# VHH binders against Protein PLASTID MOVEMENT IMPAIRED 1 (PMI1): the designs that were tried, part 19

Target 1, 154 residues: Protein PLASTID MOVEMENT IMPAIRED 1 (PMI1), of Arabidopsis thaliana (Mouse-ear cress) (q9c8e6r131to284)
Amino acid sequence: LVRIGMQKLSCLLSVEVVAAQNLPASMNGLRLGVCVRKKETKDGAVQTMPCRVSQGSADFEETLFIKCHVYYSPANGKGSPAKFEARPFLFYLFAVDAKELEFGRHVVDLSELIQESVEKMNYEGARVRQWDMNWGLSGKAKGGELALKLGFQI
Short names: E, the ipSAE of ESMFold2; O, the ipSAE of OpenDDE; V2, 0.75 times the mean of E and O plus 0.25 times the DockQ between their complexes.

## First folded at step 15 (VHH; framework vhh_8ghr_2)

Design v01 (from u06 with S31K; at its last fold request DockQ between E and O 0.90; V2 from the best seeds 0.87)
Fold by OpenDDE, fold request of step 16:
Structure v01 (fold): chain B 154 residues (1-154), chain A 120 residues (1-120)
Amino acid sequence: as target 1 above (154 residues)
Amino acid sequence: EVQLVESGGGLVQPGGSLRLSCAASGFTFSKRYWIGWVRRAPGKGEELVARISGSGDYTSYANSVAGRFTISADISKNTAYLQMNSLRVEDTAVYYCARYSPSEYSFDYWGQGTLVTVSS
């Protein structure tokens, strides 16, 4: 981890947790939550409120926000674009009353989202863009999917 | 003794703004104890509005208020706030401040609530 000469960008990561859907009937009645945390550390996480599965779906309808920083080397004006340090976040669905159950984990690197946005758009002090995510679930939730919307603001 | 005291409720017109405050005592904002706002509209059940961690780094909102409401906290005052903008008639409710325990996924202490009425 080299930070010398790097710039620090303050970011607000937004995660709209839409729903877990197409879940097996065997999951009906379970209380589910979604957790978002930094991948590298278990310290600090944000979770949805629990939501019960009904008719194969859990509709969270909740948006989570994480204040964080991303480090980058600025563009040098000679054709070299800005280079961002990796900032991975871990996403997973969990059962509140059955934490031994695993439904799969997903990683998104915030720096990649930012870099993509910088390459395509002029970023301002507002939401740059939004990414719709539909992740397949595993284990007892096989066949189901977790629907999220990711975004960030700088 | 844990106590939460809300203030700032009142009558506003649609499109208006209001700022609620929640003074907490008997505990401190931390990783263990978050603050949340929960509202109960007339004839309806409880609805989570927003939550904030002790550090303020983590927040959450119901989609029904996301983009319009902002939860914040002043640790030095052990006080949480709810800035409500672009208020709608359907936002009419008693707003409760409550202590949230992430490890328990529940609220365990509640204020008495403050009434917010949005009416033309």
Scores: ipSAE 0.911, ipTM 0.966, lowest interface PAE 0.3, mean pLDDT 93
Fold by ESMFold2, fold request of step 16:
Structure v01 (fold): chain B 154 residues (1-154), chain A 120 residues (1-120)
Amino acid sequence: as target 1 above (154 residues)
Amino acid sequence: EVQLVESGGGLVQPGGSLRLSCAASGFTFSKRYWIGWVRRAPGKGEELVARISGSGDYTSYANSVAGRFTISADISKNTAYLQMNSLRVEDTAVYYCARYSPSEYSFDYWGQGTLVTVSS
């Protein structure tokens, strides 16, 4: 019943994890990581190598790649546009040695990125497939931000 | 006994390519056991190069090599590979294959290293 009439699109999600910045002095010395996980399952995650906070910054400089699938219903000649099934991913900063600390969670739905890419062109006439993210942090990291660049390939 | 054996190092000109291999024994590539490459340049500390999960569904790269290097695995041979393209003098280092533990966020077993020298 589920996915009747749908086709499978194999995707590669890319996540360039740049840095966590403007962190409070109380966080200096902590080892931080960034985790990306599929929201639909309890497994299927990848995280950066730990990076120690120095002078309010953790500079990860690591790019993560996740293979995944997105199901869609193709467009037809009767005016039914292509529809992509939701494919949400969770993103969060964590402290490797202090897992009780929470700094906020963010959700990005890959199906929405694909839809935007289908609908838009950039200045050079190519489809948009890269997104810069700068997310505010919460909890003990309040006032700080997490910088990432997202992309996908088909 | 966990063992990791690197091969494929050598002397290459800038812009050239080289393929490293890492034959693993004493464990199987799986969801719990990943393989990575770490390099050490002369007078420098250790730098992550790349990691791959046992399934191959998850990879990562240091930004300094992303787009030039590709990590892969052949599960049937329990072997990981690092394809290095567009090599630069700054890529000169001893390259170590290592087992990565996602649950411990660290590498626990290391190979002997293989020297890659990029020079004219």
Scores: ipSAE 0.808, ipTM 0.916, lowest interface PAE 0.5, mean pLDDT 88
ESMFold2, look of step 15: ipSAE 0.803; ipTM 0.913
ESMFold2 (binder alone), look of step 15: mean pLDDT 82; pTM 0.832
OpenDDE, look of step 15: ipSAE 0.904; ipTM 0.963
ESMFold2, fold request of step 16: ipSAE 0.800, 0.808; ipTM 0.915, 0.918
ESMFold2 (binder alone), fold request of step 16: mean pLDDT 83, 83, 83; pTM 0.836, 0.833, 0.834
OpenDDE, fold request of step 16: ipSAE 0.908, 0.909; ipTM 0.965, 0.965

Design v02 (from u06 with T59I; at its last look DockQ between E and O 0.93; V2 from the best seeds 0.87)
Fold by OpenDDE, look of step 15:
Structure v02 (fold): chain B 154 residues (1-154), chain A 120 residues (1-120)
Amino acid sequence: as target 1 above (154 residues)
Amino acid sequence: EVQLVESGGGLVQPGGSLRLSCAASGFTFSSRYWIGWVRRAPGKGEELVARISGSGDYISYANSVAGRFTISADISKNTAYLQMNSLRVEDTAVYYCARYSPSEYSFDYWGQGTLVTVSS
């Protein structure tokens, strides 16, 4: 709560939800969604529109955006890089009509993505980055995978 | 009574821009009630275009419009906007403003729609 000496950075997290694929035939006909929210708090979330599984795949073709802030301690000028406060986000696939089903959850720390980008670019260059994510699914969706493209802009 | 009224539609050339407005009444933009744009092209079904939460912190786009369209909301006016840039012929459609309920994963109230025609 108290962030004395820290800087606040405005960030736009982008999540292109490509598809859930290689799903078991038993999932055909289910309506699926993908949810993205902050891990630590439940003060909001964004989810895709429902997409029906057909032939083992749900093609969402939707991009989600979350406006948020990331806090960091500036570099001290003595060779120490900026230190970002953790900003974890939770990702999961869900069944709209069967919410009791669990297909696994994944966490991505936005601060780590930013840190990686800053280190790579030496605080210079484009402020937009993208990562391809392909996560295995569990439960009834075991054998399947969720394909996303994560990015951010600062 | 919940009401949504679209405006700003019209004829534009490919590559052009339009700005749609949606004036909402009978409810307030919030985490409970989002605003979305849905379009129906001639001979085609409904397609989600964009959604925005009451705070504006959460937004979604169809990939077909991502990077070209921008959804926004002015809470003080209870009005949502859709800035459409780099318009294409395939963007021709009636554009509807609708209230979206995240808990229901659906739209429950719709405007009358505004026609957007992209033609050379």
Scores: ipSAE 0.904, ipTM 0.962, lowest interface PAE 0.3, mean pLDDT 93
Fold by ESMFold2, look of step 15:
Structure v02 (fold): chain B 154 residues (1-154), chain A 120 residues (1-120)
Amino acid sequence: as target 1 above (154 residues)
Amino acid sequence: EVQLVESGGGLVQPGGSLRLSCAASGFTFSSRYWIGWVRRAPGKGEELVARISGSGDYISYANSVAGRFTISADISKNTAYLQMNSLRVEDTAVYYCARYSPSEYSFDYWGQGTLVTVSS
């Protein structure tokens, strides 16, 4: 579809994947990865290198960068703020050698992060923002957590 | 025949910079084949340094080098680069260029390695 009147913002999404931790002992020895995928398209995913669970933890210590675009309608000369088109990303922990296991999925919409950053910029001059995420896991990993740090650059 | 040839290693003082190159042949950078750098310090196992997709749209770094190292690719020259800034003694290692397969979660072809020594 044609996006008449919208402008394109080139973005770099950053995802620092710290660790999956407090995992049940039954998961020790599994090789885990964290996948980040554009939710609205089949095109393009990035995942961490596999990391073996030891003593309830998989320490990824890897930062992923994803180039993408976000369309928006600019603010007018009045009180109408910029409106950003949705740009959702899907995040999930997976077991490389046991694909049937599901540990929960999380969606983060980059447009919402940009909107929050723009609003803070208007008041505080901030242009880039970081978000610390500590997501509870489900399924066989219930009780565990996935630690991430998200950000973006324009 | 897939080949990867590294260059640019050497001796540098802490805080210095080096630029490594990896000339690839026998395959083209693409969504199916990425290029990465892996290092091995004396007495240690392999450590991921960085990966880049053929399009350049997907990049990763080990947290230990994020913000100091930059991976890039020139598709027209079928060559990948690793710019290493703010080098530390802990960065001393043999650096290998390797082809990464996202579908296999692994590196399948490796260069010979180039030694980077960070020492006063």
Scores: ipSAE 0.791, ipTM 0.914, lowest interface PAE 0.5, mean pLDDT 88
ESMFold2 (binder alone), look of step 15: mean pLDDT 83; pTM 0.834

Design v03 (from u06 with S103Y; at its last look DockQ between E and O 0.94; V2 from the best seeds 0.87)
Fold by ESMFold2, look of step 15:
Structure v03 (fold): chain B 154 residues (1-154), chain A 120 residues (1-120)
Amino acid sequence: as target 1 above (154 residues)
Amino acid sequence: EVQLVESGGGLVQPGGSLRLSCAASGFTFSSRYWIGWVRRAPGKGEELVARISGSGDYTSYANSVAGRFTISADISKNTAYLQMNSLRVEDTAVYYCARYSPYEYSFDYWGQGTLVTVSS
């Protein structure tokens, strides 16, 4: 559809994938990956290299970058702030050799990160540049956590 | 036949820069085939350095090189590049260009490698 009155913002989403940790012993030996994709398409994805779980941890130590666009309505002279169209990304841990296992899914909307960064700068004079995430896992990985650091560049 | 030919290795001082090239033939960069760089230091296993999708929209880096190295591709020349800045002694390794399959989560064809030495 036509985006009347909207501007296009080219963005680079960064995802530093640190580790999956505190995994149950039953997961030792599995090869895990972390996938990031645009929620609206299954073809637009990037994932880490596989990492084998050893002693309850898979240490990815890999940073992923995804080019994308975010449409927005500029702030106007009547006091309305800039408004960013939703741009959700899906994040999930997966087992490369046992794809039937589910460990939970998480959604982060890049538009909300951009909005938070703009608001922080406007009201506090400081830019938020990184979001540290520690997400609880489910299914076979229940009790474990996925550690990520998110950012974006314009 | 699938072939990958690296070039650009050499001796550089710490803090210096070097640009590696990988000329690919026998396949085209695409959603099915990406290009990556993997390095092997003496006595060490393989370490991912960087990967790039055929479109260039998706890249990744090992955290040890993120912010210092940049992977890029010229689709018209079927060639990938690794710009290495702020080089450190621990970057010393043989650097391999390799074809990556995102469906198999692995590298399947490898170049012969190019030596990068960061010293003196």
Scores: ipSAE 0.789, ipTM 0.911, lowest interface PAE 0.7, mean pLDDT 88
Fold by OpenDDE, look of step 15:
Structure v03 (fold): chain B 154 residues (1-154), chain A 120 residues (1-120)
Amino acid sequence: as target 1 above (154 residues)
Amino acid sequence: EVQLVESGGGLVQPGGSLRLSCAASGFTFSSRYWIGWVRRAPGKGEELVARISGSGDYTSYANSVAGRFTISADISKNTAYLQMNSLRVEDTAVYYCARYSPYEYSFDYWGQGTLVTVSS
């Protein structure tokens, strides 16, 4: 019922996983991965290949892509902008051989990124955007950071 | 029996394009079994090139090929493809198709490989 009258937009989410950096020395030798999934569903996750920490850094050098849909209410003829339904994605670093370890989780709403892009471009221009993300890590990885580049294509 | 057979390799000039195919049998593309391309250049180790989920909704690329290569799959044919554009000399390698298990983070079955040579 919530989606009655809504439009569906096909979207390609891109996540360039750059590196986990400034990791404590105690993490050297661990194999790490980055997971991206829809927040509300456990189904449909994509993960990097494992990358071993060396000298406090794991350089993934991998780009992940997720095909998904975003729903929105079209702009009315009175100047109201399109309203997008929330589409949150969950991002987190994990240890391949120590799944019990947690280093923090981050949420990004794809709809917000799209909305921002639409507002800036007034529904015109390139429908490819990129955001540099640098997130602090927690737990045993406290002091470290995860560097990503998020983008999408409509 | 699980089998993967690559085709489409050959000689191409820098800037050229090739399309590799991987015909899979003995299993079906799914969330459990992904398909990946791995390459081995002369004198170098193995490098993951690209992966694709069974549904095709999830893909991944090495940054060295992102934007130039496209992995795809035809589920009806149980065949995966690697479209390689803007080829470079450093892309010269034997390209292997392999079955990938996302739960184990590993490849378990491999094809015989197909040689891609990029040379002027």
Scores: ipSAE 0.904, ipTM 0.963, lowest interface PAE 0.3, mean pLDDT 93
ESMFold2 (binder alone), look of step 15: mean pLDDT 83; pTM 0.839

Design v04 (from u06 with Y100W; at its last look DockQ between E and O 0.91; V2 from the best seeds 0.87)
Fold by OpenDDE, look of step 15:
Structure v04 (fold): chain B 154 residues (1-154), chain A 120 residues (1-120)
Amino acid sequence: as target 1 above (154 residues)
Amino acid sequence: EVQLVESGGGLVQPGGSLRLSCAASGFTFSSRYWIGWVRRAPGKGEELVARISGSGDYTSYANSVAGRFTISADISKNTAYLQMNSLRVEDTAVYYCARWSPSEYSFDYWGQGTLVTVSS
């Protein structure tokens, strides 16, 4: 990608992995993990420690941090806001000992979160934001949900 | 041979700070491995405290220590650190440095551990 005239912003993405909940009883005893990676590449991923499902829940209680950069075109003096280049991240729950199982994948664009924050704060105020995420699961984990808290600091 | 050696443990009062060090040898910090801290409190099982990737771009923390502890690494020294601030009595434990293998999804090498005692 040609990024002539674009600015680079350093960002710390935080992902608090709270729990996988309401899992079917058939999943009890499985060790689960949560993976976060850049969508465009498989290079570099962050994974939680394994967490065993008990009584339909896996309580991870772990926070993942990713240092990354976001690119943007500065606002022009004519009232146009800054334009951020897409920075999508992929999130998914996996079984540590049964990698063939799939429970769904979710994508969050970090640039959208930043854009939203910038629009609200007008480039001022706190540079830390947080979003509660609750995603439905599929496959063997149908009926369950993955609870996360996403945040970033710039 | 892979070796991890912890240092920096000791006695500290609640609210105090300590900095643990983990000197690694027999391998180089890289994307292939992470360095982690795991602690074992008296009468309790092992608990992950923090991990850091070889590049330093990725870290993880137990929620019980997030915001208080900071893991870092000096690649030039092949040494990892755990800065522990706002220590609590419940942080009392033997702290082990360990190498995390993402491919094996486990810790494969451990240090001897260093005792951290938080007491008034």
Scores: ipSAE 0.896, ipTM 0.957, lowest interface PAE 0.3, mean pLDDT 93
Fold by ESMFold2, look of step 15:
Structure v04 (fold): chain B 154 residues (1-154), chain A 120 residues (1-120)
Amino acid sequence: as target 1 above (154 residues)
Amino acid sequence: EVQLVESGGGLVQPGGSLRLSCAASGFTFSSRYWIGWVRRAPGKGEELVARISGSGDYTSYANSVAGRFTISADISKNTAYLQMNSLRVEDTAVYYCARWSPSEYSFDYWGQGTLVTVSS
């Protein structure tokens, strides 16, 4: 109902989860995972296999894929630009056997990635569809980083 | 009674393709249970290959196979598939179908395995 006049863009979000690294020695032996979920629904989530921390690193080396859609109002011939509806995803590292630990949360809006890709094509003549992320961790993992590569396909 | 039966293994040349099947019984694919493929090469431990949710909306792959292998499911047949393209000698392994529990972060039921051999 709310999307009358909008177009639907079917999209596949890709998340290459590389590693959590530079973790303090107190975390060695913990089993960690990375969760990606749609922020606007409770049931849309995927996580990596658990990986055990060894020498300050958990090497996931796993790529997650999430089918989703983004609604947009197309550009019109009178100068109105395309407008993409928000599609936020929540990303977080978690400890499988110690769920009380918190390491921080990060939000990425897929609509903004799509918009950036469109704008780079218009300005630079190149399409950007991969984003390398290195997010600082908090709590017990302070000083560590989570390395991801985000992308999308249509 | 949960049972997983895989099939489709065999001998294939490098660069070739195979399609594995996993027929499930005693449960249905759902958000509570997913299906995954795990392989064990001679002299090596277990390696995740791929996982798929019951809806098919969520998948994952080990980076070593991403872009070459595709996991899928046919809910009406309660069967999962692994399409393996661009096969390499290092893909040689026994491939197991297994049931994944997202809430328990583990595989709880395993098939008997199907051998895939990639060699000239």
Scores: ipSAE 0.809, ipTM 0.917, lowest interface PAE 0.5, mean pLDDT 88
ESMFold2 (binder alone), look of step 15: mean pLDDT 82; pTM 0.830

Design v05 (from u06 with N63S; at its last look DockQ between E and O 0.92; V2 from the best seeds 0.86)
Fold by OpenDDE, look of step 15:
Structure v05 (fold): chain B 154 residues (1-154), chain A 120 residues (1-120)
Amino acid sequence: as target 1 above (154 residues)
Amino acid sequence: EVQLVESGGGLVQPGGSLRLSCAASGFTFSSRYWIGWVRRAPGKGEELVARISGSGDYTSYASSVAGRFTISADISKNTAYLQMNSLRVEDTAVYYCARYSPSEYSFDYWGQGTLVTVSS
């Protein structure tokens, strides 16, 4: 078992879903949502409320929070930093009334964000980090982008 | 029968705090349902304020209240809460708790609402 001897860290993932923008005119009137879930399992998906596209934009203005755990091996005190187990999350835009449509999927590993934060800043101080994400969309939403802000708290 | 009853509303000064409660009956908090708070300000439409999953592991907030409001739930009491801090005049509204169905993207049962007035 890989997790033997590993430490478990409680984490609060925050996803501020700002907007889907620069959408084709053909998408006007569609109700869109943003889904965030663990990559490996379909369990525990969280979604925004539906937002209708108007003038090529869907302004969600909603922040999603996910309580989760991250596993890591402690630093060995010999110069090796803590090693976090991968914790990938899946992000995608969807049409509420046309779920067959695909607009692209994005994966972010929460462990990588945590690792980056630990490397840059001694975790003794700030326990909250944030990243601005702008992802290009595909399919009928080609040319558009999804804007959100990722953060976490340990 | 499903029933939701809000409490905790009142008059508060700007910068103040209130804690709303929503006592649910006729169903139990589970993965099937979320509990949400929706508010209606005078002369304005409904605005979703916050949601919480049955497990409490997932929450959501409107940008207008994020960082100031906190939704929580006590499963043992089948009660949801909305802690409102740093209240603003624009937070004045009737606050409703409602049961949210994720599969339907809608609320199906509502409380009677509790009035929150933020005024100097």
Scores: ipSAE 0.894, ipTM 0.956, lowest interface PAE 0.3, mean pLDDT 93
Fold by ESMFold2, look of step 15:
Structure v05 (fold): chain B 154 residues (1-154), chain A 120 residues (1-120)
Amino acid sequence: as target 1 above (154 residues)
Amino acid sequence: EVQLVESGGGLVQPGGSLRLSCAASGFTFSSRYWIGWVRRAPGKGEELVARISGSGDYTSYASSVAGRFTISADISKNTAYLQMNSLRVEDTAVYYCARYSPSEYSFDYWGQGTLVTVSS
């Protein structure tokens, strides 16, 4: 599991947590947070400040930044494209005072975002891409949505 | 005893820059405790500005200041900094350095505050 022949790409993942919205009235008054973490290590439970639900919405308006690395095999002269090793991150909404509640989990693989960015344009260092995410919630939050904006920088 | 001492506040014109410092004692930056900046403007409650983990690998900002403000830390000096660029009149507030506990989702120790005034 040594990364022989791979290069290390230092990345800064950005996560703008906009809001959880269209929440059922039964959730009004709950304090919610959004957690982002590396899926495999469960290290660094980076989360927003708590935000109280009012009128079906929790407006976080907080941007999180996470330093990480992505390993890749660069493109070569034999026509092999660059290949990025998986780097999955787990995202979930949680109730800070009722952690037994589950509202769904979402996985985004940073390697796939980087690959998409490379495929749509010339790859250059330090360039930033943004992806707008609107994820349906489940459980007690069914019918609601979590709005995020994702990006990365190298 | 935990202590947090801010410095660097003052009067600055819109578009200007200011650097705040927060010297911490009685604890060290770690995964258990982070440092953050919280501000209080006239007529407003407490607003998160920025947070940084002890390792520096994780930061956060109010989205309204992201891209203009930068939080950093010098572990060897047990000191956190807030670089504020492109300042606006609405950034006028008392800025508090505070210790953040991720496990408690809250700030538990606060400095005295330092006044930042952005005005022509």
Scores: ipSAE 0.793, ipTM 0.912, lowest interface PAE 0.7, mean pLDDT 87
ESMFold2 (binder alone), look of step 15: mean pLDDT 82; pTM 0.829

## First folded at step 17 (VHH; framework vhh_8ghr_2)

Design w01 (from u06 with Y58W; at its last look DockQ between E and O 0.93; V2 from the best seeds 0.82)
Fold by ESMFold2, look of step 17:
Structure w01 (fold): chain B 154 residues (1-154), chain A 120 residues (1-120)
Amino acid sequence: as target 1 above (154 residues)
Amino acid sequence: EVQLVESGGGLVQPGGSLRLSCAASGFTFSSRYWIGWVRRAPGKGEELVARISGSGDWTSYANSVAGRFTISADISKNTAYLQMNSLRVEDTAVYYCARYSPSEYSFDYWGQGTLVTVSS
């Protein structure tokens, strides 16, 4: 009886990894990857193919898809809206050949993306299911950013 | 002996579809070993096409094919598939099935390739 009273929503999280940009010159030549994983598991990670930094940029050009489930309590007719259980994902840039380097970690909760999609429409009247992200990096990569586009499918 | 055998290549018109198969032997799909497709067009280097985890829960695609190609696996047959839809002339290439090691961030065993030609 794992989640009494909740229903299961099958989701496909999509992560278009665009680039790591504005990296310091000291990082040129490093091979970088972007990892995404469920925050609560330590062995289910997916990552991009390695991409070498050239002129302060690593252009990944790869989209990752992760099958997952989100549990929720349905809306009822008495004013209780649908409630989604948290489903956090951890995102980070890493150096393939220099694992000791850390560039920051970012968390996105898929349940919050689903909730936003239910509540909002874009300026064209379509439901929001795509998010452009530009995250500041830290450590040796300070001053740079990681550009991604997130989405989900039901 | 690790072997990867591709099939399903051929000639197709632009806008058409093909399904490639990759029969694996000598190892099983697992968290340690994933399967990917890599293509090589004439006069060009190798380009990642798609990867699938051993469980099938994770996939990835080059942005040039995302939304048109779908990678899948049948664990019981130790076989991976690449469904290619909305094919374009620039998809013309030899397509290789390859074993991916996520811990080593690289492909370590390659098939012989199957030719896909997209032409009017």
Scores: ipSAE 0.708, ipTM 0.880, lowest interface PAE 1.0, mean pLDDT 87
Fold by OpenDDE, look of step 17:
Structure w01 (fold): chain B 154 residues (1-154), chain A 120 residues (1-120)
Amino acid sequence: as target 1 above (154 residues)
Amino acid sequence: EVQLVESGGGLVQPGGSLRLSCAASGFTFSSRYWIGWVRRAPGKGEELVARISGSGDWTSYANSVAGRFTISADISKNTAYLQMNSLRVEDTAVYYCARYSPSEYSFDYWGQGTLVTVSS
């Protein structure tokens, strides 16, 4: 009911998981994975293959693709741009063999990325955008960082 | 009994294309059972190539093949595919289809493999 009058946009979210870096030596030997999920539900969560930390780094070198939809209200012709419904995704590093460990969580709203892209499209003409993400880690991984590249195409 | 049978391998020139098929039986593609392709090049270890979720909404690729390879699945046929474009000599390998268990973060059943040779 909330989506009455809204348009549906098909989107392919791409997440290039580059590496977890600058990890404490105490994490060496752990198998790590990166999880991407919708913020509101665990359903549909996806993970990278596990990578073992070596010399303070876990190199994933894997790209994840997620088919999803974003809803939006078209521009009303009165100077207001299209309004996208929030589509937040949750990203976090996890230890495969020690799931009790937490290293922090990060949220990215896909709708914001799309909106930004649409606004800039008038200038760049590109439908494909990419954002480099470098997130600090917490807990046992404090001092480390997770490097990702986010993109989407519509 | 769970079985995976690959087909479609062969000899191709650099820049060429091949499409591999994996016919699965004994289970159905689902949230519980995904499909992946793993390759083993001569003298090298195993390398994950691609994975696809049971619903097909999620796929993953090794960066070495991203943009060139496409994994897909026909649920009605319980068959997965690997479209390989812009093939390179370094793509030469035995390609294995395998069942992936997300809960275990591992592959548990494997096909016999199909040889892909990229050579001029």
Scores: ipSAE 0.868, ipTM 0.945, lowest interface PAE 0.3, mean pLDDT 93
ESMFold2 (binder alone), look of step 17: mean pLDDT 84; pTM 0.847

